# Designs tried in a protein design chat: VH-VL binders against GTP-dependent dephospho-CoA kinase. Part 1

No score or structure here was measured in a lab: all are predicted.

Target 1, 172 residues: GTP-dependent dephospho-CoA kinase, of Pyrobaculum arsenaticum (a4wlj5)
Amino acid sequence: MTCYKLSRRRDLFAFPYPLTVWRDPPRSVEVVRDFVESYDIRHIYTVGDVVTRNFLEYGLAPTSVAVDEKTRRGIKVEGLGLYKRVIRVNNPPGYITEEAWAAVEEAVEGGVLIKVDGEEDMLSLAFIKLAPPRSVVAYGHYLGALVAIPVDWYRDSILRLFNYLEQCQQKA
Structure headers, positions and changes below count from the first letter of each chain, unless a header shows other numbers; antibody chains are not in Kabat numbers.
ipSAE, averaged over its two directions, is called F for ESMFold2-Fast, E for ESMFold2 and O for OpenDDE. V2 adds 0.75 times the mean of E and O to 0.25 times the DockQ between the complexes of E and O.
[cut] stands for letters that were removed.
The coordinates of atoms that the task and the answers printed are left out; those that the model quotes come from them. Centres of patches stay.

## First folded at step 4 (VH-VL; framework fv_pritumumab)

Design G11 (from P10 with light chain N31D)
Fold by ESMFold2-Fast, scan of step 4:
Structure G11 (fold): chain C 172 residues (1-172), chain A 120 residues (1-120), chain B 107 residues (1-107)
Amino acid sequence: as target 1 above (172 residues)
Amino acid sequence: EVQLLESGGDLVQPGGSLRLSCAASGFTFSDYYMSWVRQAPGKGLEWVSAISYSGGSTNYADSVKGRFTISRDNSQNTLYLQMNSLRVEDTAVYICARGLWFGELYFDYWGQGTLVTVSS
Amino acid sequence: DIQMTQSPSSLSASVGDRVTITCRASQDISDYLAWFQQKPGKAPKSLIYDASNLETKVPTQFSGSGSGTDFTLTISSLQPEDFATYYCQQYDNLPLTFGGGTKVEIK
């Protein structure tokens, strides 16, 4: 996969998407669980410490997860021992590096914990691109809501955001 | 309609090489893991190899590791299997399948297969 | 490697009969088991995934059950188009492994 950098329009990633859940746990997780059960969803991917923590705490274990390498805002995520394969990647804010793409490609297979040194937010786009059918990718909205993207319904629409990304080259 | 069409099967001598192709249509090829499965005459099915969406990750059965190479061309919607150092025991119908090896995913579509015969 | 033992290897049945095929894993695979149908000279067709979930457009006479190590495929009322070979497959761990197949023949 090629490297991508978000050159402008960071606000496009922050606007509410369909299936934005404006509820606190456990209700937010219950909404996603109902969706998973109703639409035969087979794979769940979470990006971000808070979303991952909430899914694990309330019994909706993701297929694979991407989190910060170190605890942010004092948040500790329990249940990460479920993910036997750990991949560390460097991913600066606003980028999807080639090593991040490679990690997500492995993570869609399941059982993977991606530890991100940098910013993991953009990896949600990589998961949306690479996830198999019948997947949901979940991440936190900047206003505190949960965003859950059913890949089969929204992949093409969300990937139009790639029109606002420029290809990058790896530094020496 | 999803369609997988294999080609390239032939009669080859032991130690020879063959390249198999699988032409995919009716779906977004780059969204799926792809696999090769084989069936020897009168025997059961054996998984051979799998490849991720971009081709960045590949897996092989021990019996073919180091001899076979799976690859894909997403611009042509085609899956390949390069077979080197062929052995008599590689004689089989080779079948293209759409799917993963995840603990919760399986093959949902299969091709009809192409026959590879390895003999003197 | 996980060994899959399928039985019987063949059976004869009449239209309208209830047919049961069994599949046993050498270790616990939870419900990570699929069933396939193959007719001579044709592409295999997926029937069931996760031990009991029917694929879209698969007729309701097919059902799957079981978990852990013991699984069954049932055809509640055999139709003329159901005469075929049936295979089970585990996808709990690599390498993916298959049962030996069960040929369902007309009596």
Scores: ipSAE 0.005, ipTM 0.440, lowest interface PAE 16.6, mean pLDDT 80

Design G14 (from P10 with heavy chain G103D)
Fold by ESMFold2-Fast, scan of step 4:
Structure G14 (fold): chain C 172 residues (1-172), chain A 120 residues (1-120), chain B 107 residues (1-107)
Amino acid sequence: as target 1 above (172 residues)
Amino acid sequence: EVQLLESGGDLVQPGGSLRLSCAASGFTFSDYYMSWVRQAPGKGLEWVSAISYSGGSTNYADSVKGRFTISRDNSQNTLYLQMNSLRVEDTAVYICARGLWFDELYFDYWGQGTLVTVSS
Amino acid sequence: DIQMTQSPSSLSASVGDRVTITCRASQDISNYLAWFQQKPGKAPKSLIYDASNLETKVPTQFSGSGSGTDFTLTISSLQPEDFATYYCQQYDNLPLTFGGGTKVEIK
């Protein structure tokens, strides 16, 4: 995969997609758990500290996770010891770097914790592109909701956002 | 203000069992990962085990897997290490340490340690 | 497992000296490195986290640098209370691993 950067259509990433859950945990996690069990979902990927924390706290352990590395005095995430392989990536805000793509390629196999120096939000698009069938990718909406994307149902629609990304330049 | 106080160290025979305790004070115990680290006489530090803030997740060094069990009682602000099938190589000062989740699993506060001696 | 190699194992120094201790990781650990001070019979004390950030109430004579695999702890002007053993620790991956320690002794 190649490095991408966010274009002028940044507002498209702000709109809620189907399967936006406006409930607080544990209820928000229970909604996703019910969906996972009802539709035979086999893989769960979380992007973001809060979503990852809530899933682990309430017993819905993700297959792999991507989190911000710079939250020393912020949100504490229990249960990350489940992920024995740790991959660190640099990923500036609004980008999906080549190293982030490579990390997600490894993470879809499971057991991986991706630590992101920069911004992890855009990695949700990489997970949606690369996830196997019967996967859910979950991330936090900036307005405080949980967004859960069953990739079999919404992959094609969500990946149209790649029409609004640009190839990025590598540092000289 | 933050204090970690270990107890339970003793002389035991190989194959024996021992339970260590660490009493925590001066902070919200239930907000922190906790770990046990050991130091054999004249040697460096070796991480032994870690437990998440709720106790729902635990990790162990390969050298102690299957023999040691880390646990915690958040209502009593106490961390435990149950040590079974002790070996002479387990002889060390066992130190309680406050870890940080997130991805910063380093230790910002440490106890003084309690000595465990395993000898025949 | 990530191996942490410290050098030197020991050094002799006088008050006012600049002391440099190095730590090398067997693989890239970015900046997930901490430095600790331990005096005989005492609890270790955290000095530095994220390779270069000073812990609260740690004197400014201490500084850390490095990223990736090579890291340095510097004591710019050694004080009497700084004679101790220093350890590095990586927290990039489990198991957590420590360097072998560097004993800073009176010359």
Scores: ipSAE 0.000, ipTM 0.497, lowest interface PAE 11.3, mean pLDDT 82

Design G15 (from P10 with heavy chain S52D)
Fold by ESMFold2-Fast, scan of step 4:
Structure G15 (fold): chain C 172 residues (1-172), chain A 120 residues (1-120), chain B 107 residues (1-107)
Amino acid sequence: as target 1 above (172 residues)
Amino acid sequence: EVQLLESGGDLVQPGGSLRLSCAASGFTFSDYYMSWVRQAPGKGLEWVSAIDYSGGSTNYADSVKGRFTISRDNSQNTLYLQMNSLRVEDTAVYICARGLWFGELYFDYWGQGTLVTVSS
Amino acid sequence: DIQMTQSPSSLSASVGDRVTITCRASQDISNYLAWFQQKPGKAPKSLIYDASNLETKVPTQFSGSGSGTDFTLTISSLQPEDFATYYCQQYDNLPLTFGGGTKVEIK
């Protein structure tokens, strides 16, 4: 596996992309569901506790999920039992560690709940890189919007963001 | 609604073994972390052990490490505590608790407990 | 281990009284504190989590406050069913630890 660290142009990761949904649940989940049904999407991956909770609550169960283990928002979520393999990883802010990468490799097969000790945001890039065809990766934007990335259409554009990451020393 | 029912408490000799069970109902058992908490007669609450959604990750209080084993059977909605090398100071009501779920380590529902007495 | 100290160990009160119970952590636990109620021979019942959030179906006479090391549980108008033992619990770090309990008795 390869460890990456965000070294410059952090603003590029904060851009609201074309598939940003500025609607509150349940409407935001309904927009993604309509897309999934219309384009025959087979796999859904969520990164972030709020996005994951909303997808499960409104009936759009992700294939695998990645969430912050240290969240304290009092989320009482039914449906997490769908993820029978639980993987805990350490992933500092701005990194994609080797253990996080390995967890995502496992998670793209489905049925995995990744619990991140640190910051899970960057794992969305790992999911976009590794997801099979007909996948959507969804995560929350810091301004409160839902970002949903159809991998088949946007993978190459998003992967160019790796040009702004440095390979880390595998000590993170 | 949510129910947790413990069983298996008994009188045992020091050095003996005992297995406790907790039958869960009224919720999706496999969505929740589970814990065992104990209360010695006339004393306060003491956390004993916790287990994750799948049973793949467990944690123990130092006082029981190496002697107790927590496990679960999600197909039967049942939590277990295998207790070995029991000591007089393990005498307590053992209570099943739900609430170590999804990055939070607090208990929102509790069972009524089962009494374990260790004496000669 | 984080030590949780409750005071008082017991108190006597009448129906309608305002009751305050305090809980002190040996180190900063932010707001990772819960309060529980236990009646003799019964299961503990969760009242409050994250220091101030009421659990489902808990009556509004109960409230929690505090952050860091000092916390309080308040019962604004004691009801007959509120005579019980109350415990605080920290969940900032393992091992999970509880206060010694406060018994609220009829005056």
Scores: ipSAE 0.006, ipTM 0.469, lowest interface PAE 13.2, mean pLDDT 81

Design Q10 (from P11 with heavy chain Y31S Y103W)
Fold by ESMFold2-Fast, scan of step 4:
Parts: structure tokens; sequence; C-alpha cells
Structure Q10 (fold): chain C 172 residues (1-172), chain A 118 residues (1-118), chain B 107 residues (1-107)
């Protein structure tokens, strides 16, 4: 896939999705753990420092993770040494760059830590697009909730957001 | 340091009952799913049962369904296995293990021996 | 149920040897495979998760590889403390199933 940016409907990314959890940790992670086991989920991907920290702290370690390289919000995430392959990408807010997309292609196989210089939030759409069946992609909602997207049920509905993306011009 | 310590193993007659306990320390017990695994003398490992962090969901091996009940007390950091209608083939060392999600069963207890014989 | 077949069931080796143990799943399990070490009379110790990732404090002589149905545990240079029985386990689907074990014995 090519570089993308949000065109005119950035608000759609912020809409509540199925499995929005309005609980503080550890309860929020517990709800996702129960869902993972009940519905035979095989892969878990987290996007964002807070979600990744909480999943690692409470024993629901993701298959691969994407976090902020600069810790811009002052959040510390321990346990990242479990991910043996580290990929660094540049990804400005509102974009999914070619290097970020390529990193997600590697990350869906597992064991990958993506360190994002810029904003990692849009990478959740790349994970939703590329994840294998029986996957959950989890990220933080801007209103404070944990959002967990089971891709088998919601991939097509959520990827309608791609209809509001514009392709970036590739630099020579 | 994570520690799991089982107790309650004993000699029981066929048809009897026994309750096993596993005391957990060194981690936030209420945040982890837990499992029981058993090993018959001279045999390999067999998964028996799992319980999620809240205690809301449980799963069992077909060989023990309807006879064994897994439970937990998060206030006391303790996992239980209630075993009813015991059979000779249930003779095994029973071991509790922590479920670490992507990390699999990452910590194991020492085990407790259950012998079912006449 | 997913059946796990380990080979060999036992092997004899000397200190310094390279040891390879194989585990085969009856259906695809992606990378949801773990390896455990068990010494006589002791509880299992976790070695590897997600087919190839070392658990904390596990020596680097241990490595795992494979995906789908075929998996391998390798001990690059066998140490005296490595004589044990090794088990693979799939955690892709309930019921979780173990291989039959591979006993690594002194030659």
Amino acid sequence: as target 1 above (172 residues)
Amino acid sequence: EVQLLESGGDLVQPGGSLRLSCAASGFTFSSYAMSWVRQAPGKGLEWVSAIYSSGGYTNYADSVKGRFTISRDNSQNTLYLQMNSLRVEDTAVYICARWGGYWAMDYWGQGTLVTVSS
Amino acid sequence: DIQMTQSPSSLSASVGDRVTITCRASQGISSWLAWFQQKPGKAPKSLIYAASSLQSKVPTQFSGSGSGTDFTLTISSLQPEDFATYYCQQYYSYPYTFGGGTKVEIK
C-alpha cells in the first residue's frame, strides 16, 4: 500500500467502536482478556503508549506493539524488550507513511516493536487492514476509553474510513 | 519474584473428592488468568483447566468436565481446583501455572501429588 | 483437538553437543507454540514463547524456530544442567495440548 492522509472526515476515526471499554486498568485489560479467550482470538496488536503499557503490565502481552519513540506525553512503557525486532518509522499526524505501512506488514507476523517518530494513532487502521483472521487491534480513544477491534467482524466497516484518505505523493 | 505454591494433594479412594490450592505471590494475581496442568507418573504433561482473571470464564479438558471445578479468590491470591468423582486415572502431580497471554504459561508451581487408589 | 507430535521421544548426547528437537502440529497454529524444560522430580520451567522468543533469564544456547505446523527447539552447546525432558505446547486453541516430550539423556 501507498502513503495516506486523512482528507476531510478525520472525525470518523474518533467514533466509538464495538468493544469500547470505559473501565480503568486492570479491569479494562481483564475485559479484553476475557473476550480474547471467549472468541478464540489468536493475535493482539496495541497502538499507543498507554494501551501498550496497560496490556504489558496486566499480563495480556500483545503479539506486536506500536508506541511513540519520543515518549512525548511522559508515559513510560516497560517490558518492550520482549519484542526482539525493533522498527523505527517517521509518521506525521494524520498520515500512514510508506515506511509505517511496511513496518505494520512486518508487525502482523509478531514479535515487533514499532517506534513511531510522530503520531502512531493512524497505524491502528493499517493493523486493522493487514491483521490476519482472529485478531484484535486495541488503541486508546481520545475520550479516555480503551477500544478493542475484533478484525473478523469489523474490518470492512472500519476500513470505509480509507475512502476518506488521500494518497501521498511519493518522493523520488 | 513470582511464586506459585500448590497444596492439598493426598491419597483418595475412587469416587472420593479433594480440593487443591495454589498460593500466588510476587505479582498482581487478579490481573492474570491461571491454569492447572497435571502429570501422571512416568507420563507427559496434560492441561486440565483454565480460569480468567475475573473468575467469569472457565475451560476444562474433556476428561475432567463435570467432575472438576476451577475457582479463584483474588482477595487471598489463591487458585483452587475442586475434584469430585475421582478415578484411578486422575492420579497425577497437579501443577498450577500463570497464563501470560503471548508469553504462554510463563511461571509454574512445584506441584502437589494426588493418588487415587483403593 | 490439535495433536502435537514430538520427535525423537528420547536422545543421548554429550556435553558440548548440538541438540535438535522437533514438534509437529496436526493443523496450523501460526506461532502459538511454547517450549518447556522439566528436570526429574521438578516442575516445568518455561523456555520459549511464540515459537522463537526466549523467556526471561533463559540462556542463549536455547533457540526456537518454525511457524504453522513444524517447529524446532535447538540447544547449540549442551551443558550439564540441560539434561532434562523437553515439551512443546500449542496455545492456539482450547484444549491446550502438549507434545509427548523428548528426554535428553547422558550418552
Scores: ipSAE 0.006, ipTM 0.509, lowest interface PAE 11.0, mean pLDDT 82

Design Q11 (from P11 with heavy chain Y31S Y102F)
Fold by ESMFold2-Fast, scan of step 4:
Structure Q11 (fold): chain C 172 residues (1-172), chain A 118 residues (1-118), chain B 107 residues (1-107)
Amino acid sequence: as target 1 above (172 residues)
Amino acid sequence: EVQLLESGGDLVQPGGSLRLSCAASGFTFSSYAMSWVRQAPGKGLEWVSAIYSSGGYTNYADSVKGRFTISRDNSQNTLYLQMNSLRVEDTAVYICARWGGFYAMDYWGQGTLVTVSS
Amino acid sequence: DIQMTQSPSSLSASVGDRVTITCRASQGISSWLAWFQQKPGKAPKSLIYAASSLQSKVPTQFSGSGSGTDFTLTISSLQPEDFATYYCQQYYSYPYTFGGGTKVEIK
């Protein structure tokens, strides 16, 4: 819908949230699976190559995924062929472009792979905003943890980041 | 078109061993987890084992744990099930299936019959 | 292990009938449930994933519903080719478990 740029406070993405998992896979995936079962979560969205790879490899398939089109150090994410709808978007670091918002609007319905040319991290915020009830959005913490956000419990708290977002000019 | 073709089923005696193969085509085999499912004559479906796309992480039903080994050769697009210490109750059609993640087990082979009897 | 209880175990129906099959999980599985059709002597065919989504090329008379522990497969107007055994399966956690099957027989 609207372009957003995080002008300051990017470090807020790095803050540990409830259900931050400081474990290596498969244990990190098992912790999320236990949470999903205990709270009757219906939808799982992953943002980032590593978290998506780990979820697919260890058997907790996301409803939709967002990954970097150009992976760091050539990290291969296997299992992406599961997502038959592929949407490619440009999304520079610190932005959520209009095309990225539109892609997330499609992806919350399920079966979508968003390939991001640029930085996918900010799309986790779009998923948190747009996900239906009983969803979890999972992404990687830059210090190596997995962050899993139950949107029903933490949507409003996390969306305080919109107070630091600025309207921006969309890239052509 | 996605195709899975099982082979290796045979008549074996209790305590014997057998290796099943599943040849995959029509998709990027290395990108998908794979499973073996079995069906005893006149009975329902039972999940047996799974192997993830990396080829390293595996899981097994308790009934076969310690006796069966699942493996894969991504360069040959082939899934394997090594069955040791076979029991009469292992008699079944063994079917390989592609794990489609969100899409569940979306493609199945035709199966290969294993009969364990004296 | 998650136990899947399927009912009924069999039913007799006529072409054009509405058929419902139920599946109950012993614990919450969210929407991680699939339905399969198996005809005699054939491998299973995937019908439904994520409790309610139709697999590609599956006829629209099939629909699925439910979440958590209680799930239903509905065939809105039974066709001659729909006489088969139907299985539910949870794919929420290992071991993946199937229901006992429901045989839909010609009346």
Scores: ipSAE 0.007, ipTM 0.533, lowest interface PAE 11.9, mean pLDDT 82

Design Q17 (from P11 with heavy chain Y31S, light chain S30R)
Fold by ESMFold2-Fast, scan of step 4:
Structure Q17 (fold): chain C 172 residues (1-172), chain A 118 residues (1-118), chain B 107 residues (1-107)
Amino acid sequence: as target 1 above (172 residues)
Amino acid sequence: EVQLLESGGDLVQPGGSLRLSCAASGFTFSSYAMSWVRQAPGKGLEWVSAIYSSGGYTNYADSVKGRFTISRDNSQNTLYLQMNSLRVEDTAVYICARWGGYYAMDYWGQGTLVTVSS
Amino acid sequence: DIQMTQSPSSLSASVGDRVTITCRASQGIRSWLAWFQQKPGKAPKSLIYAASSLQSKVPTQFSGSGSGTDFTLTISSLQPEDFATYYCQQYYSYPYTFGGGTKVEIK
């Protein structure tokens, strides 16, 4: 895939989306679990330390995960040993680098931990683009909500937001 | 429209080398992983090699590993397959295909024939 | 490696017939299976991705089903242009592997 950088329209990616849950764990995880069971969802991808920690802690283990390598929020995520395939990527804030796209291409198959040196939140868009049918991509909203995107229903609507990304130039 | 056009197929002797090219147009080439697939005369399809969009990750079928090298030039919108130490059993039509992630191999070229014979 | 077993190797059918082709994976591949159509002397054409989703502009007589290890391609009412060889392919893991193909011939 191509490297992308978020343009001045960053606010568009911060909007709440369907299955935005303003509840604290474990209740937020239970809402997603109920959806997964009711609609026969087979793949779960989490992006971000907090959402990944909460899903693992409350027993809804994701298919693959993307987390911050340096734990910059001071949040320790336990249970990552479940993911035996580890891919490290560099991904500056507001970008989806080519190495991040390649890592997500591998991660949608399952069993992958992507460790991001930089910011991982934009990788949720890569997962939404590449995820197989019957997938949910979950990430944290900046106001503290959990956002869960059922890909089969919302992929095309969300991918229209890629119109606000611009290609990166790779320089020395 | 999306188009993939292979070239470079030829008659070569066993032990020889050949480089295939695939010219891509109608889409942002640098955004897609690419593959080579081959088909021996009268036989089925066999995946040969794949390369990620950046060129930073490659995979090969065991039958060609160590002999074939996949590469790409995103500035020229071209995919390559360098074939060394060719064997009679490498005789096939070689086809490039675009990898669409969850959409699988969604577009294919017409292929270029490689014949390895003395 | 994941082995894909396709059956039958060939079949004869008439226009208007319902045709069923099966594909079995040697291990679970979830829904990571595609179907392709190839006419003599032509490049393969993508028909189905993710086991059951039609590619753009593919006619509605084609459908796919299955998950895990057992998959089916169905042509509900065979048209003259549907006489071709059909291949399944898993894209769950490298190396990607194809079934042996099913030739659909006119009776």
Scores: ipSAE 0.007, ipTM 0.489, lowest interface PAE 12.1, mean pLDDT 82

Design Q18 (from P11 with heavy chain Y31S, light chain S31D)
Fold by ESMFold2-Fast, scan of step 4:
Parts: structure tokens; sequence; C-alpha cells
Structure Q18 (fold): chain C 172 residues (1-172), chain A 118 residues (1-118), chain B 107 residues (1-107)
């Protein structure tokens, strides 16, 4: 429904959260699997090609995924054929465009691969906003950690960061 | 067997309103986005509107924005197009199509003719 | 809006001919291009998605190629039922836009 862009407070989005895992695969994926089982998580969403690849490679298939379209050749990300519905969006760095919001609305229902032309990082916020209860949204931190956000615990806290997003106009 | 069946096309005067329906069968309607495409007599295809599977997002061609409203009833497997403030330029066969994401518009209905004339 | 330019607007061909139709996008659309066939008085039929992938039950004389801005539909050996108008369509970004169509007529 709405388009957002990062203002000058981009640094706020770089902070790690309590479920930040500073371990390499497969251990990082195993930690998330243990959490999913222990807390009866029903939906998993991954944003980013590396995190998506690792989850698929080590057997914790996400409900839906968002990746950079450059991964489509399949050399680095195996298992994307699991997602029968593919949606492509344009999303410049630092934005969440209206088409990206619409794609995430479809993806929270499951079985969707979102291919992003541009930068997919901000879509993690859209997933956190729109995901049903008992969901985890996972993405990579730029310092190399895996961040896994249990939506039920952190949705409200993270959505307060929308105070630092400015609405943008879509093409008329 | 996937089937899409449009209805509601009629002769209408400029400024009038009309509601089109598209009845879907043979697939899980609630899992697919849907589109309306139109074709004026003797002319090419023009995309009109799209609605995502949940109904939570809609999009429109600039030529119809503010006048047409796309909607759906997933419980009845039916897609709608409410057309208001009709213009002579809206005269066309209106066709519903299933949108399969990467698979494009893979199934199309037969179309229903809307004529806007005095 | 992404403009789709299709050429030629019409062509004449005989049964058995190889027919080539081109479609150009005003900006890069990767492989998000579809081809449709429309016979007089009928709704369009989807032929190709993702620039080069055949839809279910589409005959193998149809093939698509291209990426970015330049795309081609080829009919390797024209059959009587292939005399129709062909349209390309980009589905990279809203609003979705169609080419102007290419009418394939008998010589």
Amino acid sequence: as target 1 above (172 residues)
Amino acid sequence: EVQLLESGGDLVQPGGSLRLSCAASGFTFSSYAMSWVRQAPGKGLEWVSAIYSSGGYTNYADSVKGRFTISRDNSQNTLYLQMNSLRVEDTAVYICARWGGYYAMDYWGQGTLVTVSS
Amino acid sequence: DIQMTQSPSSLSASVGDRVTITCRASQGISDWLAWFQQKPGKAPKSLIYAASSLQSKVPTQFSGSGSGTDFTLTISSLQPEDFATYYCQQYYSYPYTFGGGTKVEIK
C-alpha cells in the first residue's frame, strides 16, 4: 500500500538483535531450527540470497523467500524451484516500493519467491510487519551474522523504526 | 480444466456505469492474482487492472485509474470490475486472465463486449 | 511506463515458412516477457513466458529468445492454424504493457 525510503537514520537498521547468530552454516541454521521447534514457529521467511541459500542447503526450507534476481542462474542457490509462484519487483536501495509491499503481501501466504531487481534488505521490515503470528523473519547482517526475528516478540519494537522511514511517491 | 467465464458486457451511454464478472473454475482461485485486459474493436491488447490473490493490492492503467475498481470474492471464485464514468474510448472486449507470476498470464477467458455510445 | 515496440506490424507468409517477429522494450526487463497468439474473434492464447519457456501444450514450432531489451518469437515451420496476430507483453513492472501486434497473413 505505501512506499517507504530510509532517511538519515540508516544506522538504526544495522543493530543486531538477541537472535543474532555469529556462527557459520550449518550451525547457524541448526540454531534457528532448534528455535523453530522449541517455540512452535509455523512460518519462516528469508530475505537475502546467502541466508536463503543456507536455509535451503541445510534443510530448513522457508515458507517464502526474497532474493536478488542475479541468483536466478541457480549456481549459488539450489532449491528455488520449490517456490512455485515467482514475483519480480523493482526496489531501489533504501526503499520499500509499493510493488515490493504487494509482493510481500502475497509471500506471507507461502510458496512465493520474490526476485528483487535492486536491494532486498528492506523487505525484511515488510515481512516483519505483515507476517502472521508464530513467524520468524531471517536475514543477513552486513557484518556476517544471521539475524532471526521472532515476529511475535519484536514486531512492535521494530515497527517503531518506521518513524525513520519517509513516504515516497510512486510514478504517477 | 481451467475455465474463466466473463459476463456483464452491455451497451452503455457515456458517463454510465457497468459491473463485469469473471467466474473461475478448475484451479484454486484464492492462490492466483488476476487481471483484466481489454481490446478495442480492430485494435491491440491493453492491460487494465490487476488484483493480488488476497485482494490486498490492486493496480490500474493510468487510463482507468479513479474510474474503475477491481475486486474479488474468493469464497465464490469470482473476479469483478466496476466501471464508472464510462467514456467512448472504453469501448472494448474485456477479458479476464489468470496471472501466474513468472508464468505470466497463462489462462484467458472468452471476453465480454462493452460498448459505450450515445 | 515501459514502451513495447513490435515489428513488423504485419507480414505475409506461406505454409512451411520460418517466421520471425521482434519485440523491443524501452528499458531492460530481464526475461519478463510473454508472447500471445490471437485468432480473429477469439481471446488470446498464451504461448511463451519468461522470454523462452513454452506454455503447456504449445506446439514446438514456437520458440522465444532474448533478454534485456530485444526479444524474438520464431515459428520454425508455419502451419495453417498459425495465421494469427501475435503480441508481446512485458510483466516486469506495472503497468503491464503490450506490443502493437504482428499480423501473420497468408501470401
Scores: ipSAE 0.007, ipTM 0.491, lowest interface PAE 14.3, mean pLDDT 82

Design Q19 (from P11 with heavy chain Y31S, light chain S93D)
Fold by ESMFold2-Fast, scan of step 4:
Parts: structure tokens; C-alpha cells; sequence
Structure Q19 (fold): chain C 172 residues (1-172), chain A 118 residues (1-118), chain B 107 residues (1-107)
């Protein structure tokens, strides 16, 4: 089975993107909602506990979400019972494992909560690759901002970064 | 089975107060936002109020803002609507509904009738 | 507030008929639209969420379409149990608003 690891993890998230929001909720969520309405976005995917919590708390419901299984940062996310289908995956930091990839393939259809044992950040790249047209993928920037990626505009540019991923070997 | 059961509806004088309850069962109540919706006799549906899963965010229709207060007790799996300064136009069946986020309001209770009349 | 205009207000149909109900938002709501069925003396039942997705155990004769401002509920072959009032509802922004309802009556 195949998996992917990132040779330089933070380099993939260092590129500036036009829809980077340096505002606290509820304003950060309001900016995304305005964008969704203006550009007829049909699907929203959130990756990360803080982004997911803020979207659910301020009333912009994601299509599917990916969060930390064990709340390692001490962040409690309420409202996850909204997602009727729960998929648990193991995903070490800097990787996109085969099981994480498969979970995202299911999640793009909607109604899915992916609970990640490990680190969920890299799943944002899987969502960008697999999301249908008229989608936005939102995640937390490592500098503290909200990043929202309109898939139709940026998919090809972001996917060129997959050239920086290395295939990994599963342990026997 | 998801069940929502409203209670507390009554006949009340204009200017009076009333508290409605909605008992939830069959799902993890603390994981879902909840709403109140009302329907006046022979009329359509009107959203009244919403409260998110932890109670950290509440919102109200302009017609009830400042008079109604939505609250919840997650330990008892119960949603409340405190109604003050009641008006004749508040006469309606009040229905609680589970807010399913992406899935909209996916389950509804049977409703409880509030009549505001002299 | 986002106004939801639903048409027609009522229609008469026979079992087996194809029924179409429309709903228009006063501003763009993307896909945050739901459809509900209400039978006399009963609470509403959720049929469709996200404009086009069927709720669990809802019969396949029901379908929804549209995005932005214009939405449609279609019942491909009306059954006896489908005579009811139907409501659309936007859940894009507060306050959540419903259409005026469409009563589907037997001919």
C-alpha cells in the first residue's frame, strides 16, 4: 500500500495565499461566509480543531471536518455530533497515510468527521486534491491566521507542491 | 430513535411569562445545536431562536429579541425557552428541532401550544 | 434578512403526477437550503438538506436542485402519503427564514 511523507513540512505551508484572514472569530468566519456567497461555493472542508470549532460555533457548517482524536492542544471541539459518519485514522506528523487518504476520499462526499490519531494538518492537501468543484478548504496557518483555499482557483498550483512529498514504506 | 418532546405550553395573558422545555433522547444532546421554531394557527413556520452545543452562542429572531431567552442543560438533556412580555402575536405551536449543521434541522418534536389571549 | 419566496402557494395533483415546487432567495445562499414536509396536525419532517441531498430514509421520488438564489423540489411520482404542505428554509445566515409553504392537495 502507498503513503506520503513531507520532506520539508513547513515549506508547504509557507506560501502566501490570497485568502489568509488575520482576524479573530466571528469576523474570520464572516469573511469566509461572504466569500462562499459571492462565489457560489457549495462545499466547505475544515482541517484542525480551532478552525472547525470556530466555524461550528459561529454558524457556518462545514461539509466535512478533520480534527485531532485526542485534543493534544487542549482544545475541545463541541458540535462534532453533527457529522453522522465518523472515520478514525492514524496519521503521523508530516505524513498522509493510505488510511488518511482513503478517509478524505469518503469525506469529500460530505457528512464525515475524520478523527486523526497523530497530526491532521497534511490532510488539508488531500482535501485540496480531492474536493469537488466549488469547494473551499480551510485550515489554520502556522502563524495563527485562517487560510481558506478556493479549490477551483488554486488546486493546480498547490498540487505542484506534491513533488516535495516522498513515498513511505510501511513497517512489517 | 431520536426523540424530542416539548412541554410547558399554556393559555397566558398578554404581558405574562411562560417557560417551555424540550426533553431530548436517543442521541448525544451535548454534541448538537438546538433551535425553537413556531407556527401560528393556519400560518407557516417561523424560526425563533438557536443555541449551540455548549451554549457559547445564542441567536434570536428580531420579533422575540429581548423578550425570549434560550438555554440548555446538557446534564439533563433538556432545552428551554423562557418567554417574557408575551403578546397576542406570540400565539403559536412551539417546536424544538435539532440543528444538524450540514444536515440542517434534521429532527423535530411534536410541538407545544402557547395561546396568548385575554 | 434573507426573504424566501415559495411558489405556488397551493396545487392540486393526482397520484402518479410529477410535482415541482420552487423557492427563491432574496440574496445568494449557495447550497444552504433545506426542504421540509408537514402533514396536518404533525410537526415538519426534514426531506432534503444542502439543496440536493436526501435525508436518511426519505423516498427517492423526492429530489432537490439549484444553488445561489433559485431552488426546486421535485416529486417524480406523487404517492398518497405525499399530500402535505412543503416548506423551503435557508440556513446560510441568521435569522433562518422559511418560504411561505406549498400545499399539495388531492384532485
Amino acid sequence: as target 1 above (172 residues)
Amino acid sequence: EVQLLESGGDLVQPGGSLRLSCAASGFTFSSYAMSWVRQAPGKGLEWVSAIYSSGGYTNYADSVKGRFTISRDNSQNTLYLQMNSLRVEDTAVYICARWGGYYAMDYWGQGTLVTVSS
Amino acid sequence: DIQMTQSPSSLSASVGDRVTITCRASQGISSWLAWFQQKPGKAPKSLIYAASSLQSKVPTQFSGSGSGTDFTLTISSLQPEDFATYYCQQYYDYPYTFGGGTKVEIK
Scores: ipSAE 0.008, ipTM 0.561, lowest interface PAE 9.9, mean pLDDT 82

